# Designs tried in a protein design chat: VH-VL binders against o27280. Part 407

Target 1, 266 residues: o27280
Amino acid sequence: MDSMNVPEVLEIKRIVEESESVKTFIFSWDFRREVRPGQFVMVWDFRDEKPMSVSLIDPVRSEIGISIRRVGEFTDRVHGLSEGDLLGIRGPYGRGFELMGRDILLVGGGIGMAPLAALADEATARGMRVDALVAARTADELLFLDRLEAAGVNISTCTDDGSCGFKGFAHERLLTLEENHDMAAVCGPEPMMFQVMRILDERDVPAQLSLERYMKCAVGICGQCCLDDTGFRVCAEGPVFWSQELSRVREFGRYRRDPAGRRVPW

## First folded at step 17 (VH-VL)

Design C11 (framework fv_marstacimab)
Fold by OpenDDE, second read of step 17:
Structure C11 (fold): chain C 266 residues (1-266), chain A 118 residues (1-118), chain B 112 residues (1-112)
Amino acid sequence: as target 1 above (266 residues)
Amino acid sequence: EVQLLESGGGLVQPGGSLRLSCAASGFTFRDYAMSWVRQAPGKGLEWVSAISGRGGSTYYADSVKGRFTISRDNSKNTLYLQMNSLRAEDTAVYYCARKSNYGSFDYWGQGTMVTVSS
Amino acid sequence: QSVLTQPPSVSGAPGQRVTISCTGSSSNIGWGYHVHWYQQLPGTAPKLLIYYNTNRPSGVPDRFSGSKSGTSASLAITGLQAEDEADYYCQSYDYSLSGSKVFGGGTKLTVL
């Protein structure tokens, strides 16, 4: 049994309030265990376990951050925790983002910005030009703007209600952007990602997209996160996929499976 | 005003090589993906190759893979198509085309004729 | 043969309405990739006529319209004029062909 599959009980070092519904939990991390943007960890609150993307990777401070949106019972409990409290963390798992070229476009929606924020840090550290299209329903749901700005990221925002930036959806805003990047990284609601991917494909921009699925084992065994027709396991072959890979996935942008394994339309 | 001007076409023997150029003006060249599209005499349009705005990604039709190489020099606002191992079926007018943000080809050059014949 | 299927020819009298179909598959139009249309007058380079399924570039008359449904797209020309005699091509993207941009075979429109 790989020690990596055993949850390590870690103390919450710091909590950052990102928005009304999103908190980033920061932990001390031994970077002998490599972690990359786009990878996820399994968070265990001693009752339940959920996959969460890594949103902060700080080798200097020997810290990682996990951003969690309050959406259900598990996350309600976690959001009730304080600094000094304990959580179980196992991982990291999955395939992370690859950086290519000199210029990268990040397109994120809501909590999807979590892994992209980590990627932005890495990209800027490498001297890449980073443009980020940050989307949310409302202005108060836009995530990591200050952090991204501080990193030197060029930010474009869009909100459904027009409360900040472009009024509309991410794919609509994307159509108005004139720059053509070497690659793109996308994470957010799957319908958004589906629209964005098609545009990027048509623009000859290679894109990586991070999918969210229900995961149980995180090690490619249980099959809970299998994608239809391809047999891709989001926890093993993903969660980051190239657009060419996702084009083969019938369910992408169309439906997902709930915890019971039933098809649920987006 | 956006302008695309192809050059480098001509007569070449089978197995020969030719390099096409497309001079672009009137827009920020590096911001746009570019493509080559060809049209055989009396035939339809066929996509040949594409390159991303900054040149980091290239794409080829199966019919030209391994033989053609697309490249660009953004400092010179020029698109290139190196054609090797030319075949008779490569005979066509070759158009340089700019890809819009919508994925369409919004501007085309006048084309340059490539004839592959013994 | 072209990935997108168009009728080889269509004809109409001045003032009439004509439609040109573009039939694709689940890997291109049916996937949701957008369809564009080009007009090629005799002896000239193609010109963008419709982009992103239904949009007209500046200078294109409103008698040209595009539509998309399922795995097919259509170009409609109302009030047909003599100057509309040309070849028309649809274009989309196909993920099954290594990200190829795909054209229809073209349709010759004759104004009677």
Scores: ipSAE 0.861, ipTM 0.921, lowest interface PAE 0.6, mean pLDDT 95
Fold by ESMFold2-Fast, scan of step 17:
Structure C11 (fold): chain C 266 residues (1-266), chain A 118 residues (1-118), chain B 112 residues (1-112)
Amino acid sequence: as target 1 above (266 residues)
Amino acid sequence: EVQLLESGGGLVQPGGSLRLSCAASGFTFRDYAMSWVRQAPGKGLEWVSAISGRGGSTYYADSVKGRFTISRDNSKNTLYLQMNSLRAEDTAVYYCARKSNYGSFDYWGQGTMVTVSS
Amino acid sequence: QSVLTQPPSVSGAPGQRVTISCTGSSSNIGWGYHVHWYQQLPGTAPKLLIYYNTNRPSGVPDRFSGSKSGTSASLAITGLQAEDEADYYCQSYDYSLSGSKVFGGGTKLTVL
């Protein structure tokens, strides 16, 4: 009985406002259905269903958190909900991040910090040293800084406009950092991830990158989940991929596909 | 004191195989990525392969991809290079090198000579 | 053939200054990747001379210095001494080669 394919209707226990455009919705969760950082769930508002990263995994409190950015009709409706309202949740889906070694670098852009915040919690619980490079266009779009600080993470920030930390892009900041790590995890806009991957490959740091693609369901029936050359499906074989796997994918960091399968530049 | 010592080189016929070893001492081996760099007689340096500190990722130059396999045994402080389907152009001194936190090769072994000839 | 181009040889007299260039492209030095330099004395393994564009390891004298600008880097040696006679290699990374560590072709320094 694969209960992951049936939506469970859950009550919104708490809502955390992360920024003007991002909220984390917290639900009670039965951890007989294991959830790991890097996995996602399908969120159903009884009209539409969309994939959302799990940003909080708390087995002690029996809670999960799902962070949602306001970007369209579905997310506008969900952002209008209050504590006590109901949402349908299916999942989790996808491969989670693998942890190895004693130290890890997290590189997150915007909402890409959501799955990395959950990973930071697991890594610190394992006794790993965690360094996070948190990137955004402006200071107001930097996410989870207080949560990362509370977890004991070593934080550096960068913003495109210089409003917080280093002025520039994530990869430009990473080039000024001289530390090696046993591994890295990267999530954010695909062009950012591609540039960061180039640096991590140069440093022989094994990196896992989380790819988020358009899809209508989590079972891999949508062509938008496929990558060129390898035929990897993000929802079935990802969303987390090792950098070595992505180096063979021509489209990574260069273009995406629309619902008709056409190539659209980033 | 950091030391790297290569072994396993020798004369081999085209199409043959050799396994190189690099014994490391004087540092915490598992904390450093390691590389093999080669130098053909009278020629320059060419990077061949790299492996992350825990062995989770391996990297290869296009000229050796599919023929060479890099590996490590952190319990023995030893780096390996399995070389298959050897060609005359693989003839070189093979160096074991440690990658620093700054991305450079900060320590090198003395090298081991591999000659591919009939 | 190398993606990083060095002059094959350079020469100078004792006490003089010599500069060895390392010319790359937008996919390596020009993209922002750091440049390292190695000295190889005759019959020996290479030794790290300069790392991260400008830094000297312990034991390397101040008369060796590195710089990087645009798509190129250079190694400067002042106060040339006979024992500086060696091959010198620059090294960086190139993402266009499916991601690869790349060396320059090497420069033989002759101290006249």
Scores: ipSAE 0.166, ipTM 0.661, lowest interface PAE 4.1, mean pLDDT 86

Design C12 (framework fv_marstacimab)
Fold by ESMFold2-Fast, scan of step 17:
Structure C12 (fold): chain C 266 residues (1-266), chain A 118 residues (1-118), chain B 112 residues (1-112)
Amino acid sequence: as target 1 above (266 residues)
Amino acid sequence: EVQLLESGGGLVQPGGSLRLSCAASGFTFRDYAMSWVRQAPGKGLEWVSAISGRGGSTYYADSVKGRFTISRDNSKNTLYLQMNSLRAEDTAVYYCARKSNYGSFDYWGQGTMVTVSS
Amino acid sequence: QSVLTQPPSVSGAPGQRVTISCTGSSSNIGWGYTVHWYQQLPGTAPKLLIYYNTNRPSGVPDRFSGSKSGTSASLAITGLQAEDEADYYCQSYDYSLSGSKVFGGGTKLTVL
């Protein structure tokens, strides 16, 4: 009889400062409620509620982690909290990543590494070889490198400014990586994901991509969660989609739509 | 030096089966996706099937789906194509090809002829 | 017909320029998928000539160049030589097809 649509008030057990702008909030979790990498929760600060991807799933310690980037009023307030403070958590929601094959490539941009860090943990626990391409604007914005290294992940980095690893964008770095993979998982800015998807399609690598935009409606009744061409609701049918599903969406990676339905370029 | 050497072609009756092999050398075989591409006599190139480096993902053209099975043995550096329920329209030279990180077929074998005829 | 359209033949004299077109659609070249070109000399296997729209493999002369615009791509050959007589194939990816990898129908180049 438990309803995942009602927020549970949880104590912040630990806070990890991932960067100047990103913190991971860790909570005790009862794993009778399954959580899979790629799923999200609604985080409630008793004033506003926002969707956040689950970035840590640790059944051994009975913990989940939620990584939050400081980008506005809600996230500024949450960043001001301390260990012992309370947040409401509702969920989990959405379709998680599926794992197949013997090895996986993770391609993450900025905060998009959050759901991929949880996936890396699951993939390594299953005995898969994991390669991660971690991209950011600057070295200071690269996330989870120590955690990925500790898990045995083979890491490549790239930064727009060249401050760490390859100088350039994720898709440019991907073209220099010669290893093929059984599958890939991609999360980051939509233009990055579109470029990466096309390369992976041409390489015969099936990819799952996480579209974190429009995760406003946790109950699955929300026009803003709908993809333009296919009618998929990101919060109900996503946020994770196979590349073959997204390749038919003319909007993906090229433009977005405003509330009036007009095309707005990236 | 990258080399791809096909074998196993020959004459087979309609409805029959045949297995092609491609022996690879000169590169780390498991790091590359591999494909089969065929060419009917006097005709153009047609992609047939692809397999990921570790063998966990396979792809097939509609014309062969359900009849052909691509596989690989990375311990032997060998690619296979099991062809079942062969049809006259499957008559072609079958090429083994390596897929580059740019998505091109960067190396090709010399091809092996498969003739489906009574 | 293939989903990538090439002229069946082109011809030129030694030293001249020829261009071979590869016309696709919104589900392949127009979607942003890249174009690769292969040269097949009589009686031989295909050889990669141009990859990723404009790049030449080691050993390919700079007389060969590729370009891509909209839903189409072109292979340009300058300073034609007798040894350039061959079949030329473009290749891309099409998301609307279950097989996905698509070749053009091929163009026979004759050096007069």
Scores: ipSAE 0.740, ipTM 0.894, lowest interface PAE 1.4, mean pLDDT 88
Fold by OpenDDE, second read of step 17:
Structure C12 (fold): chain C 266 residues (1-266), chain A 118 residues (1-118), chain B 112 residues (1-112)
Amino acid sequence: as target 1 above (266 residues)
Amino acid sequence: EVQLLESGGGLVQPGGSLRLSCAASGFTFRDYAMSWVRQAPGKGLEWVSAISGRGGSTYYADSVKGRFTISRDNSKNTLYLQMNSLRAEDTAVYYCARKSNYGSFDYWGQGTMVTVSS
Amino acid sequence: QSVLTQPPSVSGAPGQRVTISCTGSSSNIGWGYTVHWYQQLPGTAPKLLIYYNTNRPSGVPDRFSGSKSGTSASLAITGLQAEDEADYYCQSYDYSLSGSKVFGGGTKLTVL
């Protein structure tokens, strides 16, 4: 067994409350172990284990951040933790985002902004122009706005209820934007990503999209996160995919598999 | 007013090369993806090539891949199509077209005729 | 042969309704990519007629309408006029052709 696959017990260094339902847990990290935006780690609370995207990569402070949305029993427990408490972390795993060109568009929905925030930091550090379309149901669910602004990201917001920015969905807002980019990175609800990808394809903008699936092993052996008809394993070949790859995935934007492996619609 | 003006067409022998240009005006050129679309005499429209607004990404139809190169100079508001190893089947009117935010071609040039013949 | 299939020709009398079909597949229209329509008058460059399935650019009369369902799209022209005699092309995107933009074969509309 690769030592990389053994969870390391790490102390929560600090906790950032991003929203009512989202917290970022900060850990000390040995950057001899490389981590890239778009990759994920397996978080172990000594009872259960869940994949989580890395939302902060700070080599200067030797820290990483993991943003977690409160959605179930596991995340309820984790959200009950305090600074100084322990979690098991193994990884990172998966294929992260690639940066190319001079201008990048980030399109994120809800907790999908987590990996994109990390990508934004890297892109801005490289001197790229970064535009971000941040979407959420309501204004109070918009994530990382201050952080993105501080990084020099040009932000456009949209909310379902119109409480902040454009009233509507991310793909609708995207249609109103005239600027074209060298590439795009997308992460959020899969129906959103599906619509956004279509628009980007039609605009001749190369896009990378981060998928979310139930993962157990994180190392491509269990098949829990296998995508229909392609054999792609989200944990191994993903979670970041190019639009051309996802276009061949029958289930993309249409359905997913639950923990029992059953097809469930989005 | 958006304007697209193609130039560079003409008669060329098989195996020859030709470079087309498209001068754009009336809009922020770098913000829009551009495409070349051709139409053989008496035939339908065929997409040839596309380039992203800032030139970071290029796309080609299989029929021209490896032979044609699309490029742009945003400082000159000009789109280019370098055509090498030309074939008789490349004979067509070549249109410069702007891609809208919706993926359509919302503006077209008048076209420039390319004739490949021995 | 074109990826999108159109009838080679359609005809109608002035004032009539005509429909031009555009049949695609699961890799283009059926995948969810949008359909656009172009009008090409004799000896002229194509002009955008319908964009994003159903939308008319400014200057296009409301007697032109587009629709999309399943793997096909349709252009409808009501109150046919002599000036509508032209070639009409549908256009979409296909992921199976290396991300190519695809056109229909075109339809010649004759006003009788």
Scores: ipSAE 0.837, ipTM 0.912, lowest interface PAE 0.7, mean pLDDT 95

Design C13 (framework fv_marstacimab)
Fold by OpenDDE, second read of step 17:
Structure C13 (fold): chain C 266 residues (1-266), chain A 118 residues (1-118), chain B 112 residues (1-112)
Amino acid sequence: as target 1 above (266 residues)
Amino acid sequence: EVQLLESGGGLVQPGGSLRLSCAASGFTFRDYAMSWVRQAPGKGLEWVSAISGRGGSTYYADSVKGRFTISRDNSKNTLYLQMNSLRAEDTAVYYCARKSNYGSFDYWGQGTMVTVSS
Amino acid sequence: QSVLTQPPSVSGAPGQRVTISCTGSSSNIGWGYAVHWYQQLPGTAPKLLIYYNTNRPSGVPDRFSGSKSGTSASLAITGLQAEDEADYYCQSYDYSLSGSKVFGGGTKLTVL
């Protein structure tokens, strides 16, 4: 058994409150173990285990951050933790984002901004121009704005209620943007990603999209995260996919599998 | 006013090479993806190649892949199409077209004729 | 052969309504990609007529309209005029052809 598949018990170094429902948990990390934006880790609270995207990669401080949205029992427990408490972390797993070109567009919705924030850091560090379309239901749910701004990212916001920025959905805002980029990275609600992908395809903008599925093993064995028709395993072939790959996935943007494996609509 | 002006067309022998240019004006050139679309005499439109605004991404139709190279110089507001290993079936009017935010081609040049014949 | 199928020709008398169909597949129009239409007058470059299924650019009369359903799209011209005699092309995107822009074969519209 690979030691990488055994959770390492790590102390929560610090906690950043991103919003009312999102916290970033920061851990010391040995960067001899490479981690890329778009990859995920399995977080173990000694009762249950859930996949979480890496939202911060800081080789200088030897830290990683994991942003977690409070959505259920597991995340409720985790959100109850304090600095100094312990969590099990194994990984990283999956295929991360690739950077191409001179400029990049990030389109994120809600907690989907987590992996994109990490990507933004890398892209800006490489001297790329980074534009970010940050979407949420309300202004209070917009994530990482200060962090992105500090990194030099050009931010456009979109909220369903118009409380901040463009009133409407991310794909609607995208249609109003004049500039086309060399590539795009997308992460958020799958219906959003589906619409955004179509627009980007039509613009001939190479796009990478990060999917969210229920994952158990994280190593491509159990099949829980297998996508219909293609046999793609989100944990192994993903979670980051190119738009051309997702175009072959029948369920993308249409339905998903629940924990019991049942087909459920978005 | 948006303007696109193609040049570089002419007569070339099979196996030869030709370089097309498209001079753009009236808009921020780097912000827009550009494409080449060709039309054989008496035939329909065929997409040939596309390039992103800043030139970091290129796309080609299968019919020209490996033979044609699209590029751009944003400092000169110029789009290029290097055509190598030309074939008779490449004979066409080649249009420079600006890609809109909706994936359509909202502005076209007048076209430049390329004739490949022995 | 074109990825998108159009009738080779359509005709109508002045004042009549004509429609031009554009039939695709599940990898282009059926996938949900937008359809655009172009008008090409004899001896001229194509001109954008309809973009993103139903939208008219500035300067395009409202007698031109576009629609999309399933794997097909349609261009409708009401109040047909002599000046409408031209070739019309639909265009979309297809992910199965290396992410190519795809055109219909074109339709010659004759005003009788």
Scores: ipSAE 0.683, ipTM 0.868, lowest interface PAE 0.9, mean pLDDT 94
Fold by ESMFold2-Fast, scan of step 17:
Structure C13 (fold): chain C 266 residues (1-266), chain A 118 residues (1-118), chain B 112 residues (1-112)
Amino acid sequence: as target 1 above (266 residues)
Amino acid sequence: EVQLLESGGGLVQPGGSLRLSCAASGFTFRDYAMSWVRQAPGKGLEWVSAISGRGGSTYYADSVKGRFTISRDNSKNTLYLQMNSLRAEDTAVYYCARKSNYGSFDYWGQGTMVTVSS
Amino acid sequence: QSVLTQPPSVSGAPGQRVTISCTGSSSNIGWGYAVHWYQQLPGTAPKLLIYYNTNRPSGVPDRFSGSKSGTSASLAITGLQAEDEADYYCQSYDYSLSGSKVFGGGTKLTVL
């Protein structure tokens, strides 16, 4: 139908270069199709369609933004586009983040900061205190620091190589952060999210985590959209899950499935 | 220095109610999750309830769920435990404890004795 | 019954080494949750002795050490002293219990 199943062809209004490998594409959007942080859209370049998280939600300017990392043929083609070019957008899909309490910790790794940047905007607009732990391999791969700062977010950084902020992984940096929070939202590589989830469990901080690895099934039942032990459908029940739900999934952070259904380590 | 001081314990009949308080000092109270941990006479430690720093999230052991309510007043640096429908099995010393960023209980109060008996 | 299993008692002579075990399962220590240790002297509140598997708070002597492997953790006390007579508790988190911080049953250490 009009809301989710038919792509709307939209003009690229503005492109923001976030890094050497990441661009945000901004479109005018009719907010009769409500979009929430944590939801995704299908981006269609008239040859192939891929799921992308929404990184900017601005009802005042009637704009959405979609951040795309250059990783293959589809994303290389999209990165070659200019302002004024057209893309098909279908959606939104999936369960978005819920906000509760008076403060929130965001923990993002790499492109996982994209949906968290949109969440930061909503949380600050609600008057919540927002702290963000932004993690990447190198300083050049840290994303959305300017947007988070402009939104009034308190930022901590860590890089694997020590080129910006704490030298180490997100979970190691999290242990040195003393302040508690009413909730957290986490998005990044699954092993990172698993480590962060365990620490937040022990700190009495309920967390929501975004699983983007199986977001290709926008409609219908797909085996690759299911998690081990629970049968969760990422596209239908996710991509955002509470930590209590994920802690019972033996697969989360430990292994994945190949096409034959066999367990394969990360 | 960090101090936690419990009060409000006493003798109560089965089915009765008590409200425990914990006065905190020496740290920014609202930045820390807080817990209640109890110990029955001659027995081990049992976690009872926890609350996040700003009070937005609460947690309860199954044995007390629906009967106990944890709350906090950050303007008064005070943690509370409202205990309703008390049972003989709830007889214990109740400790107020601060949760660290590592998930440990890094500071404990002296405890307050709750006795449920007819 | 406690979710984390400790021996009910352990004994040693002054100067001796003793070890207190804490045995868990796949839903707690085996899941990767940290282990903390508390010392409770007779008639007093518990005091944090070891946090996050191996770390000592300020003021805890280095003769106390912690370790964690697989589904178990242990507390080692070297150069045992009379003042070490106390109950010792391990503590972790268990995801299969709603919101639960879990304690071991406690170990009474007797020095002679």
Scores: ipSAE 0.788, ipTM 0.913, lowest interface PAE 1.2, mean pLDDT 88

